# Designs tried in a protein design chat: VHH binders against Protein DOG1-like 4 (DOGL4). Part 81

Target 1, 232 residues: Protein DOG1-like 4 (DOGL4), of Arabidopsis thaliana (Mouse-ear cress) (q84jc2)
Amino acid sequence: MSKMRNLVEEKFLEFYESWVIQLELYLHQLLIAHNNNTMSETELRHLISKLTTHHKAYYTAKWAAIREDVLAFFGSVWLNPLENACSWLTGWKPSMVFRMVDRLRKSRVVLVEAQVKKLEELRVKTKFDEQKIEREMERYQVAMADRKMVELARLGCHVGGESVMVVEAAVRGLSMGLEKMVKAADCVRLKTLKGILDILTPPQCVEFLAAAATFQVQLRRWGNRRHYVTHS

## First folded at step 9 (VHH)

Design k38 (from s42 with A33S; framework vhh_7z1x_3)
Fold by OpenDDE, second read of step 10:
Structure k38 (fold): chain B 232 residues (1-232), chain A 122 residues (1-122)
Amino acid sequence: as target 1 above (232 residues)
Amino acid sequence: QVQLVETGGGLVQPGGSLRLSCTASGFTFSSYSMNWVRQAPGKGLEWLSGISGSGGYTSYADSVKGRFTISRDNAKNTLYLQMNSLQPDDTAVYFCAKWDEYLGSTYEFDYWGQGTQVTVSS
């Protein structure tokens, strides 16, 4: 019943579990900061910095892991089925965070016109960037089914050593492409986050980060509950 | 009611140029990103280019990058696509598509025009 895990999966699972725990701790701090107007701007900036550093640490670990086995992230065993279902190229879809920005607009947070304009422009840019990545991803996926591979598929899996080499080469090619795409997606994620944080004031940043972290943590919790209901 | 009307299509020789126009009505044109997509015979829809509501940001598919230029005149509620160095592979129906910036999918457009035929042939 349990999926066999490779070394990359095991290591990253351990990392991610710890990372999520720390995220929850930061979420708690963000919520306190959001609900308490007594924190200074310096304190808020420090908290924001901690969160950004935490996210950077995730991508540092991820990029190290994908160099070893990018395929491990396509079917991430450290995520529950709900989290996986919501994943876009091994992570959150960049444009999704603007839903959290929209929450700011509906809350007590007053965004000035200049901020709104910048955010909307960033939203559009992010969408276009996502689309570019998706098109490129499609290219790699379609390329996997080249003439030779299709012929091999028709002949079956037991056609000899040369065929195995061809398949392995194709998989390697795909993996390299996937790694590139995952990194590109992550760059869009990071740029999007940075862009948002650069536009928002420190209090607004805290509220945004709280919303984002809340969603991430709750998604995991919801997925876990569903998983337990199904299998426990 | 939202309407998008494409014009400017036609027959052109390889290496030629065309300029497509899309006139929009029924919504605040400048508030929405606009796109050009095309559909060649027997093929699926292909996204070509997009432009933000303000026109401050543009994007292109690799297939048309360097040859096509998207622009807009918000005062005229018009979207443009300048197509240069046209090739037979560019033969398709070209559509203007409105992009709801709040839609979850990057491939979702809420409104389309009727399309304009572009044929590149000797």
Scores: ipSAE 0.024, ipTM 0.482, lowest interface PAE 4.0, mean pLDDT 88
Fold by ESMFold2-Fast, scan of step 9:
Structure k38 (fold): chain B 232 residues (1-232), chain A 122 residues (1-122)
Amino acid sequence: as target 1 above (232 residues)
Amino acid sequence: QVQLVETGGGLVQPGGSLRLSCTASGFTFSSYSMNWVRQAPGKGLEWLSGISGSGGYTSYADSVKGRFTISRDNAKNTLYLQMNSLQPDDTAVYFCAKWDEYLGSTYEFDYWGQGTQVTVSS
C-alpha cells in the first residue's frame, strides 16, 4: 500500500506540474483574447473549449488517482503549503468562484440583469450543495472519532491474521468514504464552472477564465516565493 | 528594469522564412514563460505562441501551427520564433511579451518589447 501510495504521488506530481505549465500558457492566450475585439465568436468558443477540456483532463487524472490513494490528496506533495492551506476537500471551495464573478461586475465587461439574477441563483444552489457536503464530512469525522476508531486502534495492537484482516477492511472502508466525498465535492466544482460558463457570453467567459487561472498561477508562485526567502 | 528587444524582422517574399529573436534582461529569464504576439495593420493583437521557462512545453495558435516554431536559449536570455512558409497575411509587427505573476492582471501582459516589423510581399 505504501509502495502504491508513493507511485501514485510521483505520477500525479509529474502530471500536475505539466498541467499547471499548460494552464499558464492558456492564461496568456486568454489575456490576448480578452483585449481583441476582432476575434469571432467561433474563435472565442474554441479557446473556451480548450480551457474546459484542460479542466476535465485534471479531474479525469484526479479521479483515477484517488481510486488508488485518496489520502495523497490531503496535504498533497505537488502543492506548496499556501496552496494546501487554501484547499477545501482537496481543491478550491466552489462558492469562492463567485468572488471572481463579482469582480467582472466592476470591470469593462457588462453583465445584464438577467445574467446577474441567474448567477445569484447559481450562487445560492452552490452554497447549498457545498453545505450538504460539509455536513457529510462532519458525520464522517464524528464516525472516525467514535467507538469504531477506538476499536480499530485496539485491534491494531492485537497480533494475528484475523485482526490484520479486520484492520485492513476498516481502513479500506474509511478510504472509500473519503473517495466518495472528494468526488462529490469535485462534481459541485464542475457543475458550478459549467453553470457560470453557460450564463456568461464568450467574451465574459474569457475574462472569467483568465481571472480564475491568474489566481491559481499567482497563488502557486506566491507560495513558492515564501520558500526562497527562508534563510538556511 | 525589465527590457525586451526584438530583432530579425524585414521584407520577405511569400513562401519565404524569417527568424525573430527577443533578447531579455532585468529578470531571471529561465523562470518565466514567454510569448510571441503580433498586430497586423488595422487589426487587434493576435497571440501566436508560448513557451514554458524550461522550454519543455510549447503552444501555438491554429493560424501558425506547423509553420512557426518557438524556442529559447536560456544561457543567452534569448527567445526565438522561426517562421516558415510565410504568407501576405503574416504581415504585422511582432512582439515578445511577458506576464508578471506579481503585478499581473487578468486583462493584459505586463511587459512588451518595441516590436519588429515583418512584411510579406512580392
Scores: ipSAE 0.357, ipTM 0.769, lowest interface PAE 3.8, mean pLDDT 84

Design k39 (from s42 with G50Y; framework vhh_7z1x_3)
Fold by ESMFold2-Fast, scan of step 9:
Structure k39 (fold): chain B 232 residues (1-232), chain A 122 residues (1-122)
Amino acid sequence: as target 1 above (232 residues)
Amino acid sequence: QVQLVETGGGLVQPGGSLRLSCTASGFTFSSYAMNWVRQAPGKGLEWLSYISGSGGYTSYADSVKGRFTISRDNAKNTLYLQMNSLQPDDTAVYFCAKWDEYLGSTYEFDYWGQGTQVTVSS
């Protein structure tokens, strides 16, 4: 535990609370647009752009923060226990957003054959990228355990200053590796989101984004209510 | 250019009522959500109410819920705030703002118009 790590947590907590409030406001706009056929295509594209920019702002802030302390994002203090339990490598699991896409098949805004095919291709690619990251994380964890075990065994035989340098190098390697994996996962998230929005029409994009934002907001509300009820 | 002009403020006694108006120009009024915000002397901006472009959805801050009513007339490009059961704490300059002007947990000092002064005093 360091002073710098605590400062990163406090700064990101303040950022995240404001970011979620703005997401709720955008959700209200998305729900109105979804229920109202009077908005022009230009107006819908503008709203979609606002949401895209908002999500990009989140990743810009996150990547700055993980450069300083990636461990702040594992068991984050700005997330309630339910949100933390649902996290996959510090965020939403990319393949799960296709559940939101499935709702579009039952909507008045029907997907055409070409869109269905492209979404299925994207779903398969996303799942492949997701599984590749999972395998890389497993290999990383095994390598870290092996390296740590070897270094700890060496430390048991030596009491010199060289032991401190070896431990510091191992810890630095751990943090840099986790930062790389978190960024890789975030890149899959952004690529999946962009891919879906590129395939969908503006009304379908609004419906998709509304579903995604609704789920995120409701998950936070459910977790916050349970936390207060449990009297901890 | 986007312009918003607030009118209808004035001096009123506690328990009284006022109706504020905001006339919009420079954009397709019916396509945008609108908000009312206020600033009391020596305090920051406080968000009060939201209305969707169609008027089908409204939302209120807890401090004004049940006392204030937001509405709009899209044919006249006009937003309204009906204020009932006014309290001395409601004394502030009132502004109308497009939804896109909201930034973070506090509304920034970035809106079109000079506002309209409401003073609740006996």
Scores: ipSAE 0.000, ipTM 0.107, lowest interface PAE 19.1, mean pLDDT 78

Design k4 (from e7 with A33T; framework vhh_8fcz_2)
Fold by ESMFold2-Fast, scan of step 9:
Structure k4 (fold): chain B 232 residues (1-232), chain A 122 residues (1-122)
Amino acid sequence: as target 1 above (232 residues)
Amino acid sequence: QVQLVESGGGLVQPGGSLRLSCAASGFTFSSYTMNWVRQPPGKGLEWVSGISGSGGSTTYADSVEGRFTIIRDNDKKMVYLQMTSLKTEDTAVYYCAKWDEYLGSTYEFDYEGQGTQVTVSS
């Protein structure tokens, strides 16, 4: 299992590096589109479709990986420390995305009253779903603390054939519950993203997606820059 | 001290080819995604193509896919746009651009350089 876990981390690291590079390429396309008031609705919808497909590809790969090793996503090796510090249940916190939406209130392509109302309803629903997941995770952690205490009493050393088998059994039990929790959180993320895009016009969708991608790419750059500072 | 200098534009007939060049200096070139963007007469800026820092990933606008190729030479700090099967609608000023990682560019794409004019006619 240790060998399998390393392989999962290795494969997802390779996938994630490529996925983030492609996200940055799409971000540059979004930024240009945002400043181009002559683009047709069809052209904007095509660009939005590229981004939604890209995000769906991420969740497809993630869910395949967590079936093999969900723990790889808690303290991920493909994320820098700043990205890991900003994670909520292995990804972005759904309610945070409404901060990107707030930028649209000041844009040249203004939000109409009906959109503002629908976005506020979605924000409230998202916070409700988010809190429900947080309560479920808290209950899960309490239950896992009981199991960990029992296993800790049995296990004095993390080395050897018998020790490995006992640890693998305990990890498999823990992993099933964590996998369900992570998928529940990801469903809230996807529902929130889809909800926002369904409410917004194509130009507003481009601005929103540009803001979200900018934050993700910049957070990675800020974390990487601080990590690579040389002292002499 | 960051500089991007575009060259290679000119007048060509439909179906012709041109290679645009961009010479970069003043930053760690291989760490940045590089882009080509264009501004046709009477239109806003259009994104044309992008290439990752390593050169391993490229993306193209639908209107140029299969006709244009973006490449980079990190040792020479150069980005190129090889244009083939040129159409009258490709007429534009072409800019080489990197995305600024500083706070001031969070929602904006910074163009650096004077651009190079491509005219496809007759």
Scores: ipSAE 0.092, ipTM 0.608, lowest interface PAE 6.7, mean pLDDT 82

Design k40 (from s42 with S59T; framework vhh_7z1x_3)
Fold by ESMFold2-Fast, scan of step 9:
Structure k40 (fold): chain B 232 residues (1-232), chain A 122 residues (1-122)
Amino acid sequence: as target 1 above (232 residues)
Amino acid sequence: QVQLVETGGGLVQPGGSLRLSCTASGFTFSSYAMNWVRQAPGKGLEWLSGISGSGGYTTYADSVKGRFTISRDNAKNTLYLQMNSLQPDDTAVYFCAKWDEYLGSTYEFDYWGQGTQVTVSS
């Protein structure tokens, strides 16, 4: 459905550009909040809620788009080459966010032993879920190679309506498998994010979300700066 | 290299209006989101408003939403804050701020301006 693919890509590009601009504005609020020791718990929880809602909006839009064209999310046109190179199954690798959690150990708000234990348990669970998805992707890639080789070998000597129908059926099957894997990966991302926020205090949540947003915004800026720059 | 100069502060009556300006130099102004923040005596920094590099997107703190309007003129490298319905608790030093890039384990938010004093009093 090549005609549908162009429309999906255009709509999501427009959505993503707006979403990232708003993320950067929220990042500025998080940075001020992080450096302000007088902000109330209610004010901090409100800011955390804004970020949580913003991330939820992303996955709502993404899941609607992948139902129409999941292949648009592999080598996405709305991401620069650096962002695409850093992607794991169309998004951030869940276990990598614990690097941002590790910075909280050096923050003004010290993690208590109970939090450290819960975060380590969550880290282990996240790595397990991540490895499970990686094994599913490996199995899918092997199945794709086998199916593609068999079908392409058969169709290499055949031109006409019958070969078109077989190719269309194969592409639909591949797309459905990819959609399922992308949703599974996104589920691990959302569970990991929720788990971290549930363990952390509001000031620690602000610091964590600021670190995550900073990485996302800076990765985009670094990639965009390199678009017209030659390297030695 | 980066310089931010705030102007437009002063003494106003409750319910009055002021327009603050911030002139930027030393960076490609239109490529960066800009912010207004304030600091009242004895208090920490309060973020008020942000605007995208193009000016197409704005956001506001609930304390100023509907009263303050952020805007920019990229041809003049100038950021504005239109303040209406001013209240005594708006009394503060107002800074324009540019978020800088993440430097290792440190988050930096640039305040290379002198700030401009706003006093709301009878």
Scores: ipSAE 0.006, ipTM 0.491, lowest interface PAE 8.9, mean pLDDT 82

Design k41 (from s42 with Y57L; framework vhh_7z1x_3)
Fold by OpenDDE, second read of step 10:
Structure k41 (fold): chain B 232 residues (1-232), chain A 122 residues (1-122)
Amino acid sequence: as target 1 above (232 residues)
Amino acid sequence: QVQLVETGGGLVQPGGSLRLSCTASGFTFSSYAMNWVRQAPGKGLEWLSGISGSGGLTSYADSVKGRFTISRDNAKNTLYLQMNSLQPDDTAVYFCAKWDEYLGSTYEFDYWGQGTQVTVSS
């Protein structure tokens, strides 16, 4: 049964497809910049700014959409199953990006001790923030199974109009909580990204962003390939 | 080899206090965030508190917030957990744990000690 996509899903799908295309274009530019040591710092900063603006646009669109239907993002029909499986609270896990930073450390990129220390502190902060969000999410999820809801579940689906109201209220409550948590998670994402970019030099930023974008794009590609292989 | 050794556990009455210690060796202690976790009988691992390498950042689970205090002495390679207002539900084996620096999960640890038993009983 083709899950009837709701309007929010359809609109965001269209947006995301376009957004990903643009991301790929930026990735190409990042890779060129990374491989071309002739770009000026000003040029690199401009490229970084473009990419950061692009990400900001995503969250702007996302936040508008989640106000309408946050639950749509927990199905995320615009993502393939692999992408969805790798998602934490409707997006990338903030702490994951530090793996990409670690790659920089292993590469020819020399991070000074001060940068390393700052990055480590940021990593810890990010992890603490993630934990807080996860604990809060758990609270909302557990709260869904309140006494009334459990009783309703026991009585079955054929319970009258009042039961429907109770369920709807519960879902609304959950949705509100989810929206809050998703926004919180996104804030952590944005803060983490900003934090990393503030610590790194422009060339390092370009390399980091290239790695991050590459991972995102490849994850999508890998997921898509798996889907096509299974349907073929 | 990384070693973590927890001490300070014991039997305490409800409302009592304990101070746990964890002595670390085999790595640069100050460079890593450390955590306290516990496991009660028949229950899963529960994260309680974390502290950054420098000690400048701390975090607590809601279950222990306001009662437990995490601290560290990097000169002594020691992690501490001050536990106040202990309750029977705090009965568990307590572990100090190091986050895996490579893993993105907030609940994955690469090293922890043998643990110290804390029993809260009247």
Scores: ipSAE 0.070, ipTM 0.598, lowest interface PAE 2.3, mean pLDDT 89
Fold by ESMFold2-Fast, scan of step 9:
Structure k41 (fold): chain B 232 residues (1-232), chain A 122 residues (1-122)
Amino acid sequence: as target 1 above (232 residues)
Amino acid sequence: QVQLVETGGGLVQPGGSLRLSCTASGFTFSSYAMNWVRQAPGKGLEWLSGISGSGGLTSYADSVKGRFTISRDNAKNTLYLQMNSLQPDDTAVYFCAKWDEYLGSTYEFDYWGQGTQVTVSS
């Protein structure tokens, strides 16, 4: 039945709401640090580490949740419709963050030629990994139509405990492939984030993380505002 | 129009305590996270503490953890900073600050109070 999904959704909703509020508090700290040219490199690295740890905590919680119910992450109840519409395999599209990096070229903290070259190499590698995952997802969707979906269609959607349990077993089998692809996408996200932070100086890392967090918080609030207008 | 007004600053001896207040107007106070930020003589802005709109989540800079406590009274539209075990290095102008997600500011707080001076000496 739906009881197991509801529990996973409720628990992750509670986690995510707190996680996003904490992200905004870290964003405020990043904005102040960005405007403070007297902070030591050690102090900046400590702040960057707090953000990195916060993002890792998200993926730790996410991977525990998708092991129980990966489908909860497709059309998530803890995301508004705008956030869901902007998702690529249950999260941000890795190559998109390079648009935020490109804005650093016009900031007061200028990128040197060696950094620009390394970032371009990372961007190309990230897009390659991204396209590989997209091809695997397409293969999975085709395979689902040919085999598992045909068998699922035979069972139909019926009101009744035993039929529901048989359908749930089939759906759980199909979700294993989705879990693998979501984890692969998340690994590309984490590698891309680490790669950018390894190339950038600490002040540039602060500006990059501030830009990324700003976009995430703004997207949520824009979507919540439109939802309020629709449902108020 | 958004307005933030800080009070409670003054001269205090090392080891002493002060309670700062920030009165907010012009927006739905309970819907926004609020922050305390300071600027010491000859230094840049230092973020000290933040609190969620509901007050359910707080965060602190390592320099003030265990000594300072942020709180809010949403019925009074007031933000507080309780400062204990004050040290000479805490001497600074203290600001109440709010970020506005809709103004398009990328790397700066949008609204600031005028600040309140805290001097720890003797």
Scores: ipSAE 0.609, ipTM 0.867, lowest interface PAE 1.9, mean pLDDT 85

Design k42 (from s42 with Y57I; framework vhh_7z1x_3)
Fold by ESMFold2-Fast, scan of step 9:
Structure k42 (fold): chain B 232 residues (1-232), chain A 122 residues (1-122)
Amino acid sequence: as target 1 above (232 residues)
Amino acid sequence: QVQLVETGGGLVQPGGSLRLSCTASGFTFSSYAMNWVRQAPGKGLEWLSGISGSGGITSYADSVKGRFTISRDNAKNTLYLQMNSLQPDDTAVYFCAKWDEYLGSTYEFDYWGQGTQVTVSS
């Protein structure tokens, strides 16, 4: 089983390294597009579509991997310590992307009142969905500490077929619960991203996606160059 | 101390080919993705192609895909753009560009070369 776990981690590490490099190349396209006022709406929408497809490819690969080993995504070997420290249920915290939306208020492209209202409504809904998942995770962690789980942990210390089978069934149930919560969190991430892109104009989408990709690429670069997180 | 120098531009007939080069200095070349960007007269900057630090991953704008090939020689600190089937609309100043992920760019490339002129005409 541990060999199967190592294989999932190895395969996703290979996938993720390539995925992040491609994200950086898309970021470079977004940076040039952001500073080009002569691009057509069709050209901008095409670039936005490439980023959207790239993010969907990530979740397709992730969901296939968590079906095999969800625990690989808690303390991921393909992420540096800084990236892992910033993770919320195996990825970015949905409400955090609204910090990037706030940068659009300082940009050359003005948000109209109708967009501001829809973004605030989306922010409130995202925070609600996020808190609901946090409460589910808290209940899961509390269940881990209840008497039944403590008893199962004790039984695992005693060599016997019945005890081994009971512990294995419990661990399988725990993994299924985590998989469900991770997928729920990813659905909130995708709905939040789609919601923002649906509200914004194509030039605003380009700026937003550039801000998001910049943060992701810089966080990875900072963590990789510093070896570990420092308070300097 | 970071410097990018483009060469290889010139006048070419429609359907012709040119190979551009960009010599880099002042940074660890193999650790950074590199880009080719152009600017045609009266137009804004257009991203053409990018290549990862290792050269293992490349990306192209739809306008040049299948006609242009990006490559690099990390031992020589040199980036290349092989341009085939050139069209009049490819007439532009071509720039080598690098983005500094570490310093926190404000949605702009931090390092640019001086550019090399490519003119496609009969």
Scores: ipSAE 0.632, ipTM 0.866, lowest interface PAE 1.7, mean pLDDT 85
Fold by OpenDDE, second read of step 10:
Structure k42 (fold): chain B 232 residues (1-232), chain A 122 residues (1-122)
Amino acid sequence: as target 1 above (232 residues)
Amino acid sequence: QVQLVETGGGLVQPGGSLRLSCTASGFTFSSYAMNWVRQAPGKGLEWLSGISGSGGITSYADSVKGRFTISRDNAKNTLYLQMNSLQPDDTAVYFCAKWDEYLGSTYEFDYWGQGTQVTVSS
């Protein structure tokens, strides 16, 4: 049964497809910049700014959409199963990007001690923020199974109009909580990204962003390939 | 070899206080965030508090916020947990736990000690 996509899903799908295309274009530019040591700092900063603006646009669109239907993002029909499986609260897990930073450290990129220390502090902070959000999410999820809801579940689906109202209220409550948590998670994402970019030099930023974008794009490609292979 | 040794546990009355210590060895203590976790009988592992390597960043679970204080002395390679206003529900084995180098999943630790028993009972 083709899950009838709701309007929010359809609109965001269209947006995301376009957004990903643009991301790939930026990735190409990042890779060129990374491989070309002739770009000026000003040029690099401009490229970084473009990419950061692009990400901001995503969250702007996302936040508008989640106000309408946050639950749509927990199905995320615009993502393939692999992408969805790797998602934490409707997006990338903030702490994950530090693995990409670690790659920089292993590469020809020399981070000064001050940068390393700052990055480590940021990593820990990010992790604590993630945990806080997760604990709060758990609270909302557990709260869904309150006494009334459990009783309703026991009585079955054929319970009268009042039961429907109770369920709807519960779902609304959950949705509100989810929206809050998703926004919180996104804030952590944005703060983490900003934090990293503030610590790194422009060339390092380009390398980091290239790595991050590459991972995102490849994850999508890998997921798509797997999906097509299973249907073929 | 990484070693973590918890001490300071014991029997305390409700409303009482305890200070736990965790002595670390086998790694550069100041370079890693440390955590306190506990496990009550028949319950799963519960994260309580964490502190950054430098000690500049701390975090607490809601269950212990305002009552417990995490700190560290990097010169002594020691992690501390000051526990105030203890309640019977705080009865558990308490562990100090180290983050792995990548700070993996939320409740994944690469090392922890043998634990110290804390019993809150009237």
Scores: ipSAE 0.432, ipTM 0.783, lowest interface PAE 1.3, mean pLDDT 90

